# VH-VL binders against 7-cyano-7-deazaguanine synthase (queC): the designs that were tried, part 8

Target 1, 227 residues: 7-cyano-7-deazaguanine synthase (queC), of Persephonella marina (c0qst3)
Amino acid sequence: MKQSSSIIILVSGGMDSAALLWLAKKEFDKVYAVSFDYGQKHRVELDFAKKLTEEAGVEEHFIAEVPHLKGIKGSALTDRSVEIPSEEYPEGPPVTTVPMRNLNFLSIAASFADIYEIENIGIGVHSVDSPYPDCRAEFVSAAEAAINASSVMVAKKKNRITVYTPFLGMTKTDVLRIGLELGVPYEKTYSCYRGTIPPCGECATCRQRIEAFRSVGLEDPWFKKER

## First folded at step 11 (VH-VL; from v4x with light chain W32Y Y34W)

Design x_d
Fold by ESMFold2 at other seeds, fold request of step 12:
Structure x_d (fold): chain C 227 residues (1-227), chain A 122 residues (1-122), chain B 111 residues (1-111)
Amino acid sequence: as target 1 above (227 residues)
Amino acid sequence: QVELVQSGAEVKKPGESLKISCKGSGYKFTNYWIGWVRQAPGKGLEWMGIIYPDDSDTRYSPSFQGQVTISADKSISTAYLQWSSLKASDTAMYYCARHRGYSWETEAFDIWGQGTLVTVSS
Amino acid sequence: DIALTQPASVSGSPGQSITISCTGTSSDVGTYDWVSWYQQHPGKAPKLMIYEVSKRPSGVSNRFSGSKSGNTASLTISGLQAEDEADYYCSSYTSISTHVVFGGGTKLTVL
């Protein structure tokens, strides 16, 4: 139901954030977006994020720099000496873990929410068993509590900021079905952690994406058998 | 005012080395890829390669790989194109250009330098 | 290596519309939407006229428009004016050897 409500969406350019963006455009009156440049190898995702927010027609799309995460050693996403693995994620946090990534991101998004008086912050987390601790429901609940305790808007207006996570408890395939129904232009999304064009097809994120499309009887627009 | 200002024209002999420069101003130099484009006399444009000055990530066209070196000094907002041993066939106009995308594949060159004419003759 | 094919020249009278083609392959124009067009007057640096197939930078006249169909991108100039006389180059990313290529260029003559 569309209401006089506002949301700021964390948009990465990937499938899940695209589905969330399209869902938010249907469900909220004013939709803002924020994306993060934290020195990731796959900076090309920011170009795709901009394309998506332009297509969706958001009120404003912020690109926030997170310089303290840039070049952090030991993460495959920010340390050029560490390879992004081709195999499935092992037990425990994978080498692609960026320390407290979503805690940093949500706190920055909350600052925009305070300034623009936005009552909802959307993040496309969907796996209860995610290998990333900052993608789990327990983290989301704690972050929401901290945001509300810190918010000047909440103190002033006696309202509440909701961390909107409509995909929690869903599979990648479930989220894809929602996005397909909403008309998400998946050819304009980008998931590869290696940042290559075309996407590598080998990293865990590419494999998960390919499998999600296959499970609904479709080919991924990036990995169609054409040539 | 966003601009790229290139070093002046050069007249060289075959076998000599050369390094030409491209200085950016009016924008955050480290946020943008900078490319180099060759135009031989009376000919079209040729993409030579591109660099991200923040970390010196550099890509070359196959035709120029190993033929030139692209580099940058972010402390003075300057990109460079250099030859270790010039050939007469290197006679051309050389442009630097700012790339507007976060990645070098995805967009276009939005700001161009004025060009540096390099003449290599005996 | 990849080659983007443009006609060597085109001409038109003031006020007419003209179209310049740029034909590639499925490894470039046919697959990616990162096609750009540049205008170059004699003795001057190139100027970006169109990016992402059809987008116009701020300050570029709306007489310039771009489109793509299959492996061919097109630049259309409506209401042709004397100052449009220049060389025009298309450009695209190619996945073959992962670089960027330009077309051979088209000389536009305003009659």
Scores: ipSAE 0.437, ipTM 0.792, lowest interface PAE 3.6, mean pLDDT 88
Fold by ESMFold2 at other seeds, look of step 13:
Structure x_d (fold): chain C 227 residues (1-227), chain A 122 residues (1-122), chain B 111 residues (1-111)
Amino acid sequence: as target 1 above (227 residues)
Amino acid sequence: QVELVQSGAEVKKPGESLKISCKGSGYKFTNYWIGWVRQAPGKGLEWMGIIYPDDSDTRYSPSFQGQVTISADKSISTAYLQWSSLKASDTAMYYCARHRGYSWETEAFDIWGQGTLVTVSS
Amino acid sequence: DIALTQPASVSGSPGQSITISCTGTSSDVGTYDWVSWYQQHPGKAPKLMIYEVSKRPSGVSNRFSGSKSGNTASLTISGLQAEDEADYYCSSYTSISTHVVFGGGTKLTVL
């Protein structure tokens, strides 16, 4: 067991952040969570994030508002005039890209880390399957450097802030295996970008999730007959 | 402190229009869905629909779709329910209620207005 | 719409425990954990008593508890008191036509 270590986890309510949350509960003494309301069509994910953090038993779960992102046109996640695609992601950044999303999120999480003197910030990015630029190793490295250069805690106490990315270099299937071993309650997670209940099953994220479960010999809890 | 205050009772004739209001205070109005619930005299509660005031995302029960209009003015923290042409069958108590979930499907109504009695008779 | 089924009335004596049922389907109560219960005294607005099947808002007595099994949710009132006499409604999201439904209501009489 790791003693006296603290982490703040970015929790979206999805599979990857749930796996990270359960892993962090095993690896760190104190676990905090932060989730973001940025005007996403799938705001229901925040309700799932709250259930997950309650079940995991985090120290505190912050909900941070990012209203400037909701006014930005051209993303299928925040602009009602742009349809959520049914086809799989194309090569390169998809229409569901929210500009600088993880940069905004990490900088806000870093503010919480400074205030609460938390030395680790966790994000469930994995680069192998992700089309998003802000899910890549080079982004994480640059963000960590900027956070440490900006942190009052680091400047005053000479402590370092680590951006904890244990899933970097993994596929969604790899992350699912880890979460299953950890006992993540996947029936309490939510992945659909359309924000429907039940999940649509048609958007790229739903299809990726369904395929990940099939590849480990399981059915997605949302889409089995006996559920 | 957290409160929903509705407009006063209305007595109307069939065919008249009506817009009733629900003003929220003591909380960030734009962060919560606001629903409307009808209760006809001696009857139970009926979910009419719901709105997210920040962007006016609005959902209706199949029974009320096309029958009423739900709207909001976030600049004055107020939600509205309106009819273009009232019928005698619209006689009921109408409640607004704040929804505690980030989405309208989840959770529950945690704060209720006092109700607006609408009476439609010739 | 298919309303959630509640008994029309239930009665109990002071100090007794009583249970009110709310039966739906796999499209609502059976699948989703967003069952809520409301108490309504005559002439008053409804008050939230239980949300997420079994959670109590702050200020609601622990005499009120909720549960579900299969397609049926239950509200239990322990240590029945005169002020508990009211109408009680359950509510749930339904994926059929994508909306929220209330039960028909149960009149609780304290004898």
Scores: ipSAE 0.491, ipTM 0.816, lowest interface PAE 3.0, mean pLDDT 88
Fold by ESMFold2, look of step 11:
Structure x_d (fold): chain C 227 residues (1-227), chain A 122 residues (1-122), chain B 111 residues (1-111)
Amino acid sequence: as target 1 above (227 residues)
Amino acid sequence: QVELVQSGAEVKKPGESLKISCKGSGYKFTNYWIGWVRQAPGKGLEWMGIIYPDDSDTRYSPSFQGQVTISADKSISTAYLQWSSLKASDTAMYYCARHRGYSWETEAFDIWGQGTLVTVSS
Amino acid sequence: DIALTQPASVSGSPGQSITISCTGTSSDVGTYDWVSWYQQHPGKAPKLMIYEVSKRPSGVSNRFSGSKSGNTASLTISGLQAEDEADYYCSSYTSISTHVVFGGGTKLTVL
């Protein structure tokens, strides 16, 4: 009885986007995915993203290149001369900040939404644990407004594009619990910013992931001790 | 179509240098890892190492570290394998191959060059 | 370092099924689902037959299938044809010294 609904999910191959993908498969009739090649050191995440979307059974998985982010120096994620830190995040945006990453990504996803008449754009941001400005509620609201003001589909159909952020206000542990209940195959996700196999275990994202699993009484599949 | 074309067979003497090439066409060369694989006469395949042509990120098998140099010139879509001083034991067929996907760890070799036979004898 | 173990040879008659094994360790085949198989005819370059343990590239016959259990991957060829006579190599990433390893190769003879 429900109206047909569709969503395009930003998928990085990590825990949060995997949880969002599985949630979206439950909540929406048609699920599309987009992943971004922006010159990140951890490009292996794109292979994990492709495997996740294949398992989830998305309608289509787009890979969009964002080469201008590759040319911007000073980010540890794209600039090989800048090391990925092992320490706690200091005050201010960390050195792993890629300038306006989610704004770039949402605008590209919005282009796909316009062309394919998709009414929802999903992004797995959560603000409680994130040091990044483009993971906050104020950003999401502003981006959604800009997308709706720019969309030809919205103007023509008199409908609305929603930026779907179900994890906003949650911790990484909260998101993990949701994903576990949904049956997310976390052994097929990848979080390491260094792009190593196995994951490094010492960058901020690895540590946060390990602690999230520990807090629910589990070991991270990547760091289980096996014999 | 997508292909890797290698330089022709080489006959060399011990102590000579050599640089063989592998040219990619039909795809964006800088987006894929290129590996080198050795096959000695009558023997199996041996992974030598790999390069990401966009930034020349290069990795070597422990057995070949310091024994050869892998390089690329992305402006002409070409990868190279180089010896500074050949030995008779370097006699083998050498293949270049492309990984499918974005990483060399998780993805197989989907495209292979035709091979370059290197013969080193006195 | 770690080598993948394959039988030196295997044989079968046309129409039969055969299986080639590839045994590694927990540092490669046992942990990673990135095992690939290559077919090599005499004088030719290897050709990818199976990737990610069990997936077939476009253009590879469904007579070729792959599987894995524990530290052992397997390539199965059903309905053997004369053209299947070749050498077969398995391959995997290994976390020991972070490189790729091949098996020693298996010569398939079609009787």
Scores: ipSAE 0.338, ipTM 0.765, lowest interface PAE 4.7, mean pLDDT 87
Fold by ESMFold2 at other seeds, fold request of step 12:
Structure x_d (fold): chain C 227 residues (1-227), chain A 122 residues (1-122), chain B 111 residues (1-111)
Amino acid sequence: as target 1 above (227 residues)
Amino acid sequence: QVELVQSGAEVKKPGESLKISCKGSGYKFTNYWIGWVRQAPGKGLEWMGIIYPDDSDTRYSPSFQGQVTISADKSISTAYLQWSSLKASDTAMYYCARHRGYSWETEAFDIWGQGTLVTVSS
Amino acid sequence: DIALTQPASVSGSPGQSITISCTGTSSDVGTYDWVSWYQQHPGKAPKLMIYEVSKRPSGVSNRFSGSKSGNTASLTISGLQAEDEADYYCSSYTSISTHVVFGGGTKLTVL
């Protein structure tokens, strides 16, 4: 019996994870997804993530709770007393930083990969536009090494877990172009950190998304003018 | 078994205060939005507002903002609806209900309490 | 004031199909795919029949289906049975004042 290629991808409901999801459906035989409830103000993203994975047709979509991040004060994404900034990302880690978010998420995804014997873990990080240290090549390399050193599946089957980062080194505009070619339904994605419906249009992620669409000659589906 | 169990029927006079309850069981109470829905005698359903019990994030319909208080005590898995001064027009059936997903905007009410009849008359 | 409009009543004979409409605006039904439908028998709490326009919860008969076109969502009940006689409500999120709205309700009578 031959083993088919498989991947578990981190899906947030945003543009980058949607592009990764559509790319993974093209590139892998079996696609699993995991999303995280870590107390983010924009919890509506989880419902968008579910809708995307249903449309793409994944094998299973796990929702993992991360309760220790849920209770941490001081991040604009999880602490209601801290405002979501309206301006560009500041120099250094922004107030929207959730401590070691992608490290936590990759380790949890790796546990699912071990349990279900999945050889690839996908994350939609790109480094050019992101202020977050856990979106950089150095982080990805270190995380992959730690995952392979920790994996019972790798030790037992003598295979390798690959952290699949096809967008590393790209801008948000580059990732958008890939997703458009793949047919990603961007009207069904959600990026706003404030968690509002419609999206606020004012936070850094909304503005970056709007600018990415404009740079390819399109309007963001959420912010098209009505007639 | 996932359930919402509401407090019993109330008969009150105008001007009195009232707090009715909705106890959740069979699921992690703090992970779901809980809403309140009014149904006046012979009338349809009205969305009053919602609360996320974990952090008490509370939202109201414009029609009910300032008219009622929605609260929760997560230590006993209970949500509340309260009035500081009842009016005869508050006579209605009141339901609590749980949203099925992670947000109240995109998801429907999948679990409903049995309802609490509140009667306000002189 | 934005309200979801439903017919006050609809009727059908056993075995027939009927459709209940729910008309909103571009601030609710016309834009968001989060329309739900509830069945309410007399003296009982509402029961969720359809969510996300067309999805059916576990335990709801496949005789119930939903759809949307423009600003109008529709609930279709095929193979009418006596037990289907009830009030039916649609609901949707609205971006106007950021809340949820219900339709006025439709009384279904099975003849």
Scores: ipSAE 0.253, ipTM 0.729, lowest interface PAE 5.5, mean pLDDT 87

## First folded at step 13 (VH-VL; from x_d with heavy chain A108P I111Y, light chain S91Q T94D I96S S97L T98S H99G)

Design z2
Fold by ESMFold2 at other seeds, look of step 14:
Structure z2 (fold): chain C 227 residues (1-227), chain A 122 residues (1-122), chain B 111 residues (1-111)
Amino acid sequence: as target 1 above (227 residues)
Amino acid sequence: QVELVQSGAEVKKPGESLKISCKGSGYKFTNYWIGWVRQAPGKGLEWMGIIYPDDSDTRYSPSFQGQVTISADKSISTAYLQWSSLKASDTAMYYCARHRGYSWETEPFDYWGQGTLVTVSS
Amino acid sequence: DIALTQPASVSGSPGQSITISCTGTSSDVGTYDWVSWYQQHPGKAPKLMIYEVSKRPSGVSNRFSGSKSGNTASLTISGLQAEDEADYYCQSYDSSLSGVVFGGGTKLTVL
């Protein structure tokens, strides 16, 4: 529990960051948000992120540009010549990997934390056997150490910055159950890597989202069927 | 201070080509979709299409596909609407407009150019 | 061509409240909460008055409000004033066209 303190949340507009945002509003006194424009094909996620932070009522929502990631060759998320796959890749990091994405994001969020004297940085990592190296527990631990070693606030105040990862070790379904109990408006979240409206329903993140809803006996709000 | 400034009125003959412009200022031009909207004399607004200036991703209304070309030059923060062969029925007011957010599907047009009157007559 | 349906005209006296309807389908207004309204005075560019069904951009009077029920969105103008006399257009995203659609427009006359 982090009552009577402040946090900055990395908000992508997706299910996991929405659940984290709602949890943080319950657990922290002041909640800030940061989202990143890194040239992703699914730019619409930024507008969903803003709608979520408006509904949650955050203190401030920053949009940070990461221009060196725009046009990264070989990533399906930023390179128009690389197709967003319909099927999962069985080995190694998927083609949707953006190099060191969360390392870039956490370092930028830490800069905001120093300026605003925020002691907590929230990120919604949770995947068991994550295919993305920068979503794993060992990465989070290393990033936290680097942030604390770099922080002017920590050096001056002799406090500590915590990278808040309440979903680490949970499944997508576990996180969804938490968000449902918290009242997350999942119809206002967006997960599709292709950036289409409606979401494509075919990419890995759409399929994971659809399956998570089905596993709790619900239909994804984007893909409800009428009789 | 967001502004969209369009090129001036045009008087043309059928069969002539034309390229009109829309220059954006007061914001990061490459971060926002720019749309083109037609309004024939005494008629309503018609969506023609849009462009994302950073990569020139362009979408057209079915009614205007193949009838016009939408383009942009991000180095001078300018979007364009172009005809290769004008018809009398192209006589209309043409507006450029910016989408409010990072997407065109979920966000309105929040800033509009002043319009460019195109008159096509013999 | 698919357009959202609006009445051709509506009128009211100063001080009244009036409502303009905008009817679409399940491919647009019925499904998405991204309905916008624009005001256009003669010879002028449109101006955004309402977005996301009911939100007002900065600088727009709270006399303007919006709502949606089923496939129909509504713009309500309370305390009608002479300067409200204009054409009003609704707009939505339409998934069947993968595009933007406007209503046919409503001419508001303040009597």
Scores: ipSAE 0.393, ipTM 0.780, lowest interface PAE 4.1, mean pLDDT 88
Fold by ESMFold2, look of step 13:
Structure z2 (fold): chain C 227 residues (1-227), chain A 122 residues (1-122), chain B 111 residues (1-111)
Amino acid sequence: as target 1 above (227 residues)
Amino acid sequence: QVELVQSGAEVKKPGESLKISCKGSGYKFTNYWIGWVRQAPGKGLEWMGIIYPDDSDTRYSPSFQGQVTISADKSISTAYLQWSSLKASDTAMYYCARHRGYSWETEPFDYWGQGTLVTVSS
Amino acid sequence: DIALTQPASVSGSPGQSITISCTGTSSDVGTYDWVSWYQQHPGKAPKLMIYEVSKRPSGVSNRFSGSKSGNTASLTISGLQAEDEADYYCQSYDSSLSGVVFGGGTKLTVL
């Protein structure tokens, strides 16, 4: 008898997590989602994440709080005294880095996976062009090992938890192309680190999004001329 | 159950100060934007502004900027609307209301207070 | 100072359907699908009836429906009942104001 497969997806409301969500709906029988409230300035993303998971039809969408990240100074995403830059940081992780963010997120998602007996944890990292250390293959491998060593489900069922990273080794444009083929409603996604409506169009993530659309011959739904 | 309870009706004279309150219960108060809406007698609804109680991020309608102060005390789950000097034209019903979800731009007001009638005359 | 345009009043007989319009601009209704409708009975606070153009919160009768075309959103009430007699307000986000905007309100009279 064929086994049903299940996955919990880290959903931010952005392009990459939306593409992953739509891909997961195609590839897995049961899809769960988790989003994180870590005190980000762009908290509106959580409502975009909720709209995406409602449209995709997930089994459950959890919102997990991560209050200790909220209190850490020095990140432009959580510290109001630090400006979100309009320019790229050419060397090393940018000021928008939240320390250990994906390690925190994966460990929390793994707790949900253990309780709900979910065998896959999906994260939309695509290390090519990523400035963040916790978006790289080396990190993913280490996190997966730690999760499997810690899991009661794995110990009992003699199975494993897979950290599903289908976009690893891809560019933002590659991921967008996949999402377009899958029918992702990009007008329902949100990328701006400043949390404005309309998106600011000038922060690094807005510029990367706009350029990704241009590279496939499209305009970003937020910035169409005739809209 | 989610509930917003406002302070009682006020009768004031022009030039007096006033601070009215809106206490939220039955939900995590710091996770939701709270807005203030004015309704003059026999008139429609007017958006005054909003606050996110967790960090006191506050936004004002241009029509009310500088005319009122919106604040919150998250330790007692209470938002406030305040005038330093009332005018007769401030006579209205004032509602507080909660935005659904984590944003105020994309989400409606899902719960409303009962209203506070402020009467300014003489 | 920007207001969404609604008719001042509308009327209908029990059992009929009526529609209330809400016209904005490209800075609000024409661009964003975050249009809400509120019902307000005399002396009471507004109540959310429709959000995101056409979604109903739990407990709201399916006689209430919403739609949008261009710069105009519409609230439709089918099977009109006496209890539907109230004021109705639309609401949207407006990017030119970076703020919330309401319609002027429509008094529904059930004849």
Scores: ipSAE 0.415, ipTM 0.792, lowest interface PAE 3.9, mean pLDDT 88

